VH-VL binders against c1abc3. Designs and how they scored, part 7

Target 1, 185 residues: c1abc3
Amino acid sequence: MAAGVQGESVARNYAEALLVLARKADDAEGWGALLRQVADAINNDVNLSRFLESPRIAAEQKSVVLSKALGDKVPHLFLRFLQQLVKNRRQMLIPAIATEYETLRDAASGIVHARVTVARETGDEEAKMIAERLSKATGKTVVPHFAVDPSILGGVVVRVGDTVMDGSLRRKLGMLRRRMGGTRA
Short names: E, the ipSAE of ESMFold2; O, the ipSAE of OpenDDE; V2, 0.75 times the mean of E and O plus 0.25 times the DockQ between their complexes.

## First folded at step 1 (VH-VL)

Design r6 (framework fv_recibokibart; at its last look DockQ between E and O 0.03; V2 from the best seeds 0.00; counts 0 for: pae E 15.2 > 2, placed apart)
Fold by ESMFold2, look of step 2:
Structure r6 (fold): chain C 185 residues (1-185), chain A 122 residues (1-122), chain B 108 residues (1-108)
Amino acid sequence: as target 1 above (185 residues)
Amino acid sequence: QVQLVQSGAEVKKPGASVKVSCKASGYTFTDYYMHWAKQAPGQGLEWIGEINPSGGSTNYNQKFQGRVTMTRDTSISTAYMELSRLRSDDTAVYYCAREITIFGVVDYFDYWGQGTLVTVSS
Amino acid sequence: QIVLTQSPGTLSLSPGERATLSCRASQSVSSSYLHWYQQKPGQAPRLWIYDASSRATGIPDRFSGSGSGTDFTLTISRLEPEDFATYYCQQYGSSPLTFGQGTKLEIK
């Protein structure tokens, strides 16, 4: 089941912890791939999902099964991480943890995702040029996601997380800068 | 109040085995890893290994692999460490220690047993 | 395995002095996995500093920890008589868990 705000905050904390372990092992990509595989198995195998979710199956039994299935195939501390999730009854958060891990890993590598609003449809060459300009301006590698809004009259509005950069002609003509609302903790 | 109470001092001959107990109280025994460490006279601390009491799985320092066995009895909240084929350099104080794990970070000991002196002499 | 080398082995100081205890790792250790313990003769170790710089409950603010990567320090700004003990650093960022060999802080 989808977790509420509390579950998402917990998932991010677990993802932060796992990323620390993975970086110590100098394998943030590999540990992320392992976590994604487990998450996908939970999402796509109803028998596995029901086994892990069942309150009738003791956490100890779930932990033993993980040890037998994964013990020789994954780093020791990765296995311990999964077993701790089972002990704390958080194993159903693994898909959310994988998503948060990927976000944190990308942010630490200087990769950011941006929502880019343009006045008209963008060709491939213009899209590449916008991404290059944004990367120079932010000092990070920007992966743009484009949307069209003719009301900006021209130019570009970029959102990276909770920050908005508005280079539209509307802004240049003295219009008020709009806020995206909300701030992450 | 969290407490770890270890069994009393032991005197053993070379080649024998010793089994040290560590009784936990004041917390849910199966929720926390238990570790064992060795401190030879006048020396520092050396990690022996760990046990997850909820499933009984273990991880041993390679130095002790093959001679150490860690077990537990969850019905009496007690962890055990058995060291076999004792030799004179096994003379030491042996400690149990509880690990707190938060959000998958497994790393430090907030409570320690009082220590058990094991003396190996011919 | 990661070797933690503490220096000096023995540090002889008087009450009121500043003490600096060093712990060097043979390879990088995340600060969140580097911890310090105090041990007095005949007693079990006690957690003192965790995550390189956070004081355990009840530990006086004259103790501070710092460092990252391979170099970590424990500083006591103004020594008191009860501070004379042996201090160990410890890591579990990589198995096996290891301790430094200890720094004995003695009254001069």
Scores: ipSAE 0.000, ipTM 0.467, lowest interface PAE 15.2, mean pLDDT 81
Fold by ESMFold2-Fast, scan of step 1:
Structure r6 (fold): chain C 185 residues (1-185), chain A 122 residues (1-122), chain B 108 residues (1-108)
Amino acid sequence: as target 1 above (185 residues)
Amino acid sequence: QVQLVQSGAEVKKPGASVKVSCKASGYTFTDYYMHWAKQAPGQGLEWIGEINPSGGSTNYNQKFQGRVTMTRDTSISTAYMELSRLRSDDTAVYYCAREITIFGVVDYFDYWGQGTLVTVSS
Amino acid sequence: QIVLTQSPGTLSLSPGERATLSCRASQSVSSSYLHWYQQKPGQAPRLWIYDASSRATGIPDRFSGSGSGTDFTLTISRLEPEDFATYYCQQYGSSPLTFGQGTKLEIK
């Protein structure tokens, strides 16, 4: 069923471009940390988020503010990357780009990110158990990102990279979830 | 082929402003960043800042922030650098320079203008 | 900001000799962001070596660039009269973009 769900997201394309620039700078880790800081600022500062999102403020003015705020604090091409996002009206994708960037870097090191769709919110213990089971099933270190979709009628849908996990893993995760729901041990 | 032609020498009094132009030809003006650099008499090069002619976005060296303004006019393929509140230590040759883009990565200054001498004197 | 220190400030040599020009950065710079420019009196600078080791178009093969991290070198294997000029290194990694103070290569 996943055969037609190919293609890079816009966020992934920007993450790949940034990783090329970061590798040219010999600092893929540092650039990832900076991007995460910008993403977190957008997520946590309502005034910053509104400023960047506002269609009443020209892209050129947003770029000037970024340059004044960050110009001497970040690598030159990193600043230009942010200004290019603003020019293309993609600045609100920065949190998604940060997640994709982390996924690309971790994939190279044997760490993979999984999108885990569940019918209800998960607790910390359940999340940990799901991560452990996916790591065993894939032979890699799996970091799960949870999304809630009540329409799946229970169970779990997992996507690791470009592959959707089959029903056998889904059944095993469903059994694990049911066991955790009845006990705290 | 590719040429960057700058405006002529200027003599200004302290406190005045000067606006230097850099006219590009032989390439698509909006596809390349334009940089400005200062060279005081007998001294080395100092980066002032850059402008993206396509979007108009600018990045300035903090040393010149508040005194420098970079603009462009795409209809005549010309970049401008305006320096305000001039003092004697602004006496220098000012250069514009084009930044080449390779595979979406912008990197070095492949063509330079001939320079504009700005003298600040009472 | 990254400070680029060039040495020597002045290098006096004769045609036919080997010249070695040094550029040291105050912090690590990717070789992809280290460039060299040549400038003669009364003229604009001209791109000479880019990405630490790549010769610009038209630059003779007697010129070579090398280095990584904080130490970069421009070498001229056998000086010609036309090579006597001032050479500047430049970094692109961090804002503000910076140049070294220059090494003046002069005839002995």
Scores: ipSAE 0.387, ipTM 0.759, lowest interface PAE 3.3, mean pLDDT 85
Fold by OpenDDE, look of step 2:
Structure r6 (fold): chain C 185 residues (1-185), chain A 122 residues (1-122), chain B 108 residues (1-108)
Amino acid sequence: as target 1 above (185 residues)
Amino acid sequence: QVQLVQSGAEVKKPGASVKVSCKASGYTFTDYYMHWAKQAPGQGLEWIGEINPSGGSTNYNQKFQGRVTMTRDTSISTAYMELSRLRSDDTAVYYCAREITIFGVVDYFDYWGQGTLVTVSS
Amino acid sequence: QIVLTQSPGTLSLSPGERATLSCRASQSVSSSYLHWYQQKPGQAPRLWIYDASSRATGIPDRFSGSGSGTDFTLTISRLEPEDFATYYCQQYGSSPLTFGQGTKLEIK
């Protein structure tokens, strides 16, 4: 379930708080991984998801279950963080919080995530090349996330945050058509 | 097959009480929540409350709190909804509905009774 | 409580046409707890769509449910005569359980 704009804002706030805790523990990466695992569990286990979002299950009971499941497996403050989400009835934002946490963590480390749209599936070497070129261009470590859209015909479309770089053949041909007096329907 | 059969129509005077029954068959009665809903003539559905499978716990809509009592008789697989201090606006069709629940998780109403008309008139 | 507002109140269409029914929640509702029911005059409601987008047993594929958050939709791609009824959305993502006021789909 999408958190929406408001949910995203809330998620980001929680992510920031968690990142502070994780950094104090000198394990931002580890805590992020744990959070992702919990998020994945929620996303992939229908029973868990329904349990966590059920209005018939008291927050206290949910908290107890989390404690039993994670108590000796995760840092105490991490568990308390999750329990606080439950108490605040924000447990279903965990997936969104995980995403925001990763974004924040990576940003602090000079890592940038980019969505890269390509016309066909990319191989490992090609993916690596694209990552390197983007990293060189931005001066940051770019982690590409690929999507396939055959309609671009060729080239790549790269999105970093709100910035879009469209190097697709589709765009180029469109521009050419316009220059030739054609209109895009 | 699952069936919920409700008691017949009732005519009551203001201030009286009515007790509607819902007899269940075709499934394990003690495994499912039972809900009750009200539908006034020409109006939509209104949730009255729920009773858990064991009959030991109920949750009522605040609108009906203090006037409604839900019970279960497991020996005959029957749920009851009693509404007291009846007034004219209680005139409605009342439905029982079975809720599917797994591990205490709220689900949906997969089967409904045929409804019981309760008329409150002086 | 979560208020479900359905629109339109009445929808007049002819067989063969497309019908779109809206259910808007006053606050976000999990798809797992948003359901639709069909009711015909003199009959009890029947489960129609559960978990926002899953058809109940026996429900034709011309019916579809979609949506998330606060906006949910029931769509009938091509209306059949038997589809004319009142449709209710329902949530139990939070107590108390609530229904929409219903959309009456009537024949034009």
Scores: ipSAE 0.000, ipTM 0.560, lowest interface PAE 12.0, mean pLDDT 87
ESMFold2 (binder alone), look of step 2: mean pLDDT 92; pTM 0.940

Design r7 (framework fv_recibokibart; at its last look DockQ between E and O 0.33; V2 from the best seeds 0.00; counts 0 for: pae E 5.3 > 2)
Fold by ESMFold2-Fast, scan of step 1:
Structure r7 (fold): chain C 185 residues (1-185), chain A 124 residues (1-124), chain B 108 residues (1-108)
Amino acid sequence: as target 1 above (185 residues)
Amino acid sequence: QVQLVQSGAEVKKPGASVKVSCKASGYTFTDYYMHWAKQAPGQGLEWIGEINPSGGSTNYNQKFQGRVTMTRDTSISTAYMELSRLRSDDTAVYYCARGESLEELWDYLGFDYWGQGTLVTVSS
Amino acid sequence: QIVLTQSPGTLSLSPGERATLSCRASQSVSSSYLHWYQQKPGQAPRLWIYDASSRATGIPDRFSGSGSGTDFTLTISRLEPEDFATYYCQQYGSSPLTFGQGTKLEIK
């Protein structure tokens, strides 16, 4: 039910392709901002989301609507990228592609994003400590993104970029969380 | 060897329509966008529009919107451009040209192959 | 619409001279989307320089392209008789795609 490793790999491949186009345009930052705007529109506009998801609307019709709405407002090849996603029935991956694109750009600057799955919601102090421990372990500046999954039985699951972190650091973070819980009470 | 071969010259009266063809060979027709451009006598090039030969979707320059229609026939690797309600200022050479790859957008190297051109004369 | 303005409209020179052709865009254009075409009378245009500075296959090294942002230049270091033609710049950065009006190189 949750997004799998395969979905993340597909989104990563599209993000890498977009970054190649954006670098050729000498505007990786601007293209990233445009992609984030499209992702946010899909997440926040129910009518747009339904239109893009609908199997009753042909891919070519969706491409024509994108051309009319965005054609003169975005770079030509950026529009082509969106139309390629529609052709391949991958347009609903745009939010994931935007996140992967941001991760790729940050990695070049020594900043990496981590997906941290925890059994219970974290407080600000605990989040800061987890970020510091991950930054020390990787030698990079880590920006954590938290998700709550009670089924992991109080543990911590960490994915940094394309790599799942080793069990010893994961175990230490789990122990820290348990100790912080006692202190907070 | 990539080649784009266009239909022959046409002479039309004002108010008529003309349909120019562009037959592609030497590559997979559905893998590249096809563009059309106009060149009036003694004038420069003007982009008319483009067609995705795979799905058939089109995008036209606003100046020609409502009078131009682009289509294709994948079975014979041929693209068409039809211009309706012809006027004397539509007299021009019309070119087809191969655009960017549908699969590899980063490999765009300008319009790398052009048809030989089709002269359309609109008079009396 | 991005307007491309080429100057001069006509350039009259003799073989052996240096030619400099200008293309100015009304808005910034990435160099990766600025291309030059050569056209001789009665012929289709031919891709000459792509990505502002890269010579197309078979184009002599006396031709060079340069520029970024809004100002682009095509230079011919030493004109040969076969170089007298009309040159067009084109942008592929935004729709509608546009060409400059052309610079005609003619023998003086």
Scores: ipSAE 0.264, ipTM 0.666, lowest interface PAE 4.3, mean pLDDT 86
Fold by OpenDDE, look of step 2:
Structure r7 (fold): chain C 185 residues (1-185), chain A 124 residues (1-124), chain B 108 residues (1-108)
Amino acid sequence: as target 1 above (185 residues)
Amino acid sequence: QVQLVQSGAEVKKPGASVKVSCKASGYTFTDYYMHWAKQAPGQGLEWIGEINPSGGSTNYNQKFQGRVTMTRDTSISTAYMELSRLRSDDTAVYYCARGESLEELWDYLGFDYWGQGTLVTVSS
Amino acid sequence: QIVLTQSPGTLSLSPGERATLSCRASQSVSSSYLHWYQQKPGQAPRLWIYDASSRATGIPDRFSGSGSGTDFTLTISRLEPEDFATYYCQQYGSSPLTFGQGTKLEIK
């Protein structure tokens, strides 16, 4: 398996473990938010990311810093979780873990996240309509995440997990071209 | 049978250090967190800190931060708690207590086994 | 830190009576992270109730734990002579871990 896939699997496993802890704490949402904050900090704070990524800094030292920074601010076992990641040299997976955690948490609550690609920027009303339609179609609460790709010409491309629903004009035209023996434009 | 056996009573002068040991048996030592607690005479329990199964990470109560050091010797299944710069209010019984197992994904929490306690007396 | 306040400080009862011990948290604590310990003089504490309501191994069924949020209770339905001890509640949810000040259950 590609290194990337392996990392994703590992991230998911950690997310599952954390979710179990969070559920026992009756605060899956709160723990997810904390994890996201840590993830965002890693992504947006260059000094923090360098600190955590540096092989010159011992894992133990990183763990101590986490304890000092978060010890009285986060749930006890949440801190342990982060320290274990550091101990296992997997602290840089925290952003991926955060994403997987949210996915797992929401799935358990009947919420699914969908990537929705549109040809142009959508207004609030249109976004709401799309969300409602997707929710109705899936029987779940769908949270759409919009991306703009003018190359689709029109319609929408929806990705939910590994499932892709392509209702774009690009696809339709592409099929017509193929049927007509035309070359890909 | 799970057992935690602590070292004997200590008498120290103010400013000195004390190192208490806790020898574990009857379970996989490297799977469980070890905690330490303080109980002053006639008082309740106070959490000092914890050390992870491998001994590579510790979390201390801020009250003891800078004076306490927890370590483990996995080869002999022994945990240690060292308290430095002792003062009179450090006089207490100190307990080691087994925490949760990482292998069980924190399914069981709490201190299910305790050492017998070590009395540390700090007197001039 | 989360402060656990136990009440009463001392409870004097006779064998055969019902005992109710209270543990109040300064902020909400998950039931999964609330535990009770029994301690007798000269002995180490012993885990008694875990996850607010689960009896530890070997604990008689006359003991029960209940509660959620900030209010937790340990109940002994019919006191036996061996039940007279000090009981501590503990929270395992937030650092630092903390104990209640204890309730001493003594013979009347």
Scores: ipSAE 0.141, ipTM 0.691, lowest interface PAE 2.4, mean pLDDT 88
Fold by ESMFold2, look of step 2:
Structure r7 (fold): chain C 185 residues (1-185), chain A 124 residues (1-124), chain B 108 residues (1-108)
Amino acid sequence: as target 1 above (185 residues)
Amino acid sequence: QVQLVQSGAEVKKPGASVKVSCKASGYTFTDYYMHWAKQAPGQGLEWIGEINPSGGSTNYNQKFQGRVTMTRDTSISTAYMELSRLRSDDTAVYYCARGESLEELWDYLGFDYWGQGTLVTVSS
Amino acid sequence: QIVLTQSPGTLSLSPGERATLSCRASQSVSSSYLHWYQQKPGQAPRLWIYDASSRATGIPDRFSGSGSGTDFTLTISRLEPEDFATYYCQQYGSSPLTFGQGTKLEIK
């Protein structure tokens, strides 16, 4: 499969990332309510949605508007998350992200199985780190099942249940592996 | 090694402006927010604001809004803070500090690196 | 804004003693966004404890942080001469970011 992010799974990836941040803040319900309020504003204010969607307005200008509107009213990293969506041109997914977040927040599960495809075989230490990072990113205890596929050209493809996680989680896992420099060589 | 090197001490008159620089090295400058803080003589630390160095967007403490401008030059990995219409109570050491990663928001560790500080003295 | 109140303002102790520094928030702050810094005269602050309880690189294990909600503590199990400094807590959960006013830990 491609290293790119599939359209239908993109919103879930961002929802999972936001839930990690919200759990660190000990406020998964409050962050969900904030995200829903932003989503509702996008759905109900045609001028806001046109502003955010416009390809003629620079991402930096959109980020400034978000900072002015929300800066003192929301958690610092919640604002940063929205600004990252704008940078990645995913801000129009916010309603879908809110829906996925609410679903994930409401789930009671403690254990999830994930299929993890890597370009090269993972050592024991790296495998443990990937499992721990996936567990943090999903908010659940992840049991990874590793497979090697050199054709993905150094990326990581994670499938949890029937979904694919290629977005910011892929970048984070790649950056972590580079920083570790491999624990075995 | 990560290092933040600030410009030297400055003496200014009331009503003037000052621009403090903070040159980053040892990491990718555009991957982390840069923050600025004030410490008046014998006093604690006060947050002034922050800048996203990749896009240049800023967020300021309302106490300084209207007098502070934060900018950066990514070609030389340098952040700037300019404070205008200086008053005597602006006499302080000003610090830059590295903040949250733009790529790994969930791995934030506080202000892990600080510049050496820049003393700005405003005297009549 | 969230006000962080540190107590005591000054703590006078001898080397070898146990130090307890308190930081109280005016409203709840996640421990993941509560940090501690050490500052000696003429020097920049240094990150000391992050996420309320995690030591920054190179910080001795005699330093420990704890707390949640509105009450946070930095403890030094046995003071060494190099530990005498001012310590600040900081919250990153809400804008504007705020610091406590500091606790000066001084000899005697």
Scores: ipSAE 0.195, ipTM 0.634, lowest interface PAE 5.3, mean pLDDT 83
ESMFold2 (binder alone), look of step 2: mean pLDDT 93; pTM 0.953

Design r8 (framework fv_recibokibart)
Fold by ESMFold2-Fast, scan of step 1:
Structure r8 (fold): chain C 185 residues (1-185), chain A 122 residues (1-122), chain B 108 residues (1-108)
Amino acid sequence: as target 1 above (185 residues)
Amino acid sequence: QVQLVQSGAEVKKPGASVKVSCKASGYTFTDYYMHWAKQAPGQGLEWIGEINPSGGSTNYNQKFQGRVTMTRDTSISTAYMELSRLRSDDTAVYYCARDSGYDYVWGSFDYWGQGTLVTVSS
Amino acid sequence: QIVLTQSPGTLSLSPGERATLSCRASQSVSSSYLHWYQQKPGQAPRLWIYDASSRATGIPDRFSGSGSGTDFTLTISRLEPEDFATYYCQQYGSSPLTFGQGTKLEIK
């Protein structure tokens, strides 16, 4: 139930808590970027995802591995937030938490991010028209992020409040995966 | 498209060993754990164990510990389950199945082989 | 090991009726590790519901899963002829992975 109605409510509570901590650290933007990178790493790396979710790997061991992989390369309170999610067995909500965090931050500025899945790659003019249509439908400024899925030929799937980021944190989480490759149970 | 194709039916005598194969296609073989399950005639499903095709690490149900060995060959995307010292109650259909381990689904069997009937008779 | 007990063992109903299948765990299981399978005679099982409540790819919306802790339920709102099969619940919140004994849904 990571993305169910109850999961979204829990994810929003964690996003609100994280935003409070990030504001106290005077880095709400940076923490949001880090959280999106962690969410993307979990979504794109099956070995990392399984390591984090595995009931055979103790929460304490997961916390130690996170600490070794991320070290002092992320804010200490951010790392503690991730470790608390692991302790509470909520680490699989990280993508939902990232989306809720972005929604909370963008709401004040009237900006919302949308994942738009299309059957074929769109040109610049088509992308602009889709963004304008979604902005009118939602009453907000919509920033679309496109993904291609040929299986939906002729269709479009929209998810609001999504952002895709790649960066150095993904590489650091990849190091965690390499340390675990042969020992996963 | 994801497909798991198992080896054909086997007839063995008590005390012999049987090795069942499961050839995977349509996905990256090393990204997903492979499970094995047993289903005796007219009975339900029983988990035998799992293997991580990447590192070769295994975890077996204690009921089969000491008699089961799971291996894989990454060059041909094939998993193997060998059951030794066969008994009459080992007569069953054996399934390989892919652990979903992706998109927040874990420890479930999202794709299954067609099954291999192993008959143990004297 | 966690024992999953399904009830009833056999459920005899007619097309158009509602079916409710129960799965009880001997100890608490996280919903994230409780899954359901459908199996027809001579076929491999097929993943039907995962994480207690999420429908697998291609599964009709007449199927729903619910529950947490020790009590889980699979509901079919209006039975179709193709729904008559054996349904198994399964957990992997704790090793070893276990299956329930199955509920056979048969035509009355």
Scores: ipSAE 0.000, ipTM 0.445, lowest interface PAE 18.8, mean pLDDT 81

Design r9 (framework fv_recibokibart)
Fold by ESMFold2-Fast, scan of step 1:
Order: sequence, then structure tokens, then C-alpha cells
Structure r9 (fold): chain C 185 residues (1-185), chain A 123 residues (1-123), chain B 108 residues (1-108)
Amino acid sequence: as target 1 above (185 residues)
Amino acid sequence: QVQLVQSGAEVKKPGASVKVSCKASGYTFTDYYMHWAKQAPGQGLEWIGEINPSGGSTNYNQKFQGRVTMTRDTSISTAYMELSRLRSDDTAVYYCARTYEVTYYGSGTFDYWGQGTLVTVSS
Amino acid sequence: QIVLTQSPGTLSLSPGERATLSCRASQSVSSSYLHWYQQKPGQAPRLWIYDASSRATGIPDRFSGSGSGTDFTLTISRLEPEDFATYYCQQYGSSPLTFGQGTKLEIK
């Protein structure tokens, strides 16, 4: 299954370590793009995913395959980072590490990610309005990630960054909601 | 399917304490606040307090402050409310309910409730 | 604390009639923080109307909510047998959260 709360914490530690290396290489953007490509390959290639996940296949063999597959395509230290994940049996966290890396970079740039859970799918205009309202409330550029959960009875649930919205942000959003009255977002 | 299942009825003596549980299933336990409310026989609902299951932070109605303690165990998705120094007027059905934490619409609504736990305080 | 006063305390009507339930707040409450619940004997409350006027998922269109400031109303255009229950208003505009004392809708 996907990483739990403990797995998310571990993924963030690895993302922080990678960002330090990428900053020293003066290419945080490029390393992030490479990590996203690896994550997408794992998510979209069933054979690759099974190979990396399999306890029947030794970590050393997985490491060799990564070296052959990525070859000249990635920086030396980036490849060594991936091999260290395999050695620690954390290679299945790569998609979570990619997401955490993007969140860390965005936080440094005044951008934050928000998980927005809605009872029904939103249209483009409503999605844009939610993003604008959250951006105004936080003083940052908010990138919303929508999830549909029919179990919620009306409304929308928002979580910003790696914490549930605090009381201060709740007050600001409450003010925006009151100003909007009964009108839908 | 979202479900909140509470512990069974309790009969207590004045001065005792009672601890009611509320087990959540069908959603991510740490993503929603858990609230507790009291309903005395033939009376309306009274808010007791809330807990954020993620960090464990609590906020209590001043009327119950000093007698109520809310906790949770994330490993079993269960919230607890303990009420101490029980009095006869604590006889009531106690409900747990999940809330939308911070919403664009429906802020502070209780979308799912437990079935209730009857606590009777008598000699 | 904000006190919510519901009236009448008991409303006796027959199926097919219109019901109007009132909730008055001791201080102004944003319509965005006023909600209604339905409770049947032996059951937990159920979210019915949120943000003063929005029906919760699955609630029939014969139910409508309205109001702003201190005066809020829940209206049932044509009562059905299953609508006889106690209705509570609730505010979230100020701590502590408070509920009204309830209006019991009973069959004549």
C-alpha cells in the first residue's frame, strides 16, 4: 500500500537530503525533474515496480539495474542517492520522496501545496477561486490538489502543507467565506 | 463507509470517573477533528470539546474544563473522553462526532456521529 | 457565549402541512456558521442544513433554510411522516460551540 504517516516522515528526510545535494550542485530544479521522472516510471511501469518491490531480488541487483538504466542520464550523486535508497530498502518511497521534494522547493519559493477534499468534482472556475482564496489567506501561492470524497456531507476540507490548517488560517478563511455569503466558490 | 462506534452504557457512582471510547473507520482518522457532546434525558445537545487527532491538541468548553480529558490512540483510530468527579446531572447520552476541520462551506458541521453512550450516575 | 433560542419548543402538525421552525441568536452569527440537525428518538443527530441554507447530501428539497444576523428559519414545505423529529440549530461563529434547545415536531 502507500506510505503511512511514518513513511511520509522518512520520505521527507530523504527529500531534504537530496535538496541539500541539489543545492550544492546549483540545480535543485533539474534534480527535482529527474526525481519526478523516476517516480513516474515506477508508477507507470508495472514491471519496473514489481522488480523494485520484490524481496526475491537482491538489493545489489536492483542497484546494478538502476546504474544500467540511468547510465549517463543523471548526475553521479543523484544516482548514488537512488542506490542508497535501494540499500536501505526505501526504493518504493521514491514517489513520496518526489512529492516531498517538490513541496520543500515550493515552500522556499513562497509556494505551498494544499490538499482540497470535495464531495463533488469541481469545475475550472471553482477550482481557480479556491486557489485564489487560499493564496490570499496564506500570503503564499497555493497549488491545490483536489480529491473527491463523497463521504463528506457538503463543503470542502482543506489541508495546507504538511499540517492541518491552524487557527489563524482558519480565521482568515472564515472571513473570506463570510464575505462570499451563501454563494458557491 | 465512514463509521464511529462508541463503547457501551455505563453506570457509575457519584464521585467516580467514566471513560467513553469512539472508534473511527472508513476515513483517515488524523485528518478530521473529533468532538464530544452531551445530551441529558429529554434535553438538547451541549458541546463538551474537541481534539485534533493528529497532534493531540484539545479545546474544552469552560463548563467542563478541569473535569474532562480528551485523548486518542492513532494506532487503533480511537478517541476517548474521560469525565471525572461525576455528579447526578452528568447522567446523559454522550456523542462523539467528526467535523470538517476548516472548510470553504460547512465550517464546524458534524457530518458523522457515533451512536451515543448512555452514562447513568446514581447511587 | 452565544445563546441560540428555538421556537416553538413543540410544534404539533399533521402530514401535508407546512412547518416553520425558528432559531434566534443572542448575538449576530454569520449565515456561514449556522447549521441544523435532525434527531429521532433513540438515534444520533444527523446533519440536515449547513451554512443556514444549504441542504446536506441526501436531504429532500422540501426542506429549506434561510436567515442571517440573529434570525434563522428552517422550513418544511409539506410534512411527511418521517419528518417528525426534533430539530436543533448550531452555531460555529464563536467559542464555545452552542446548540439551540431544539424544536420537537410531533404528529397531531
Scores: ipSAE 0.000, ipTM 0.450, lowest interface PAE 19.5, mean pLDDT 81

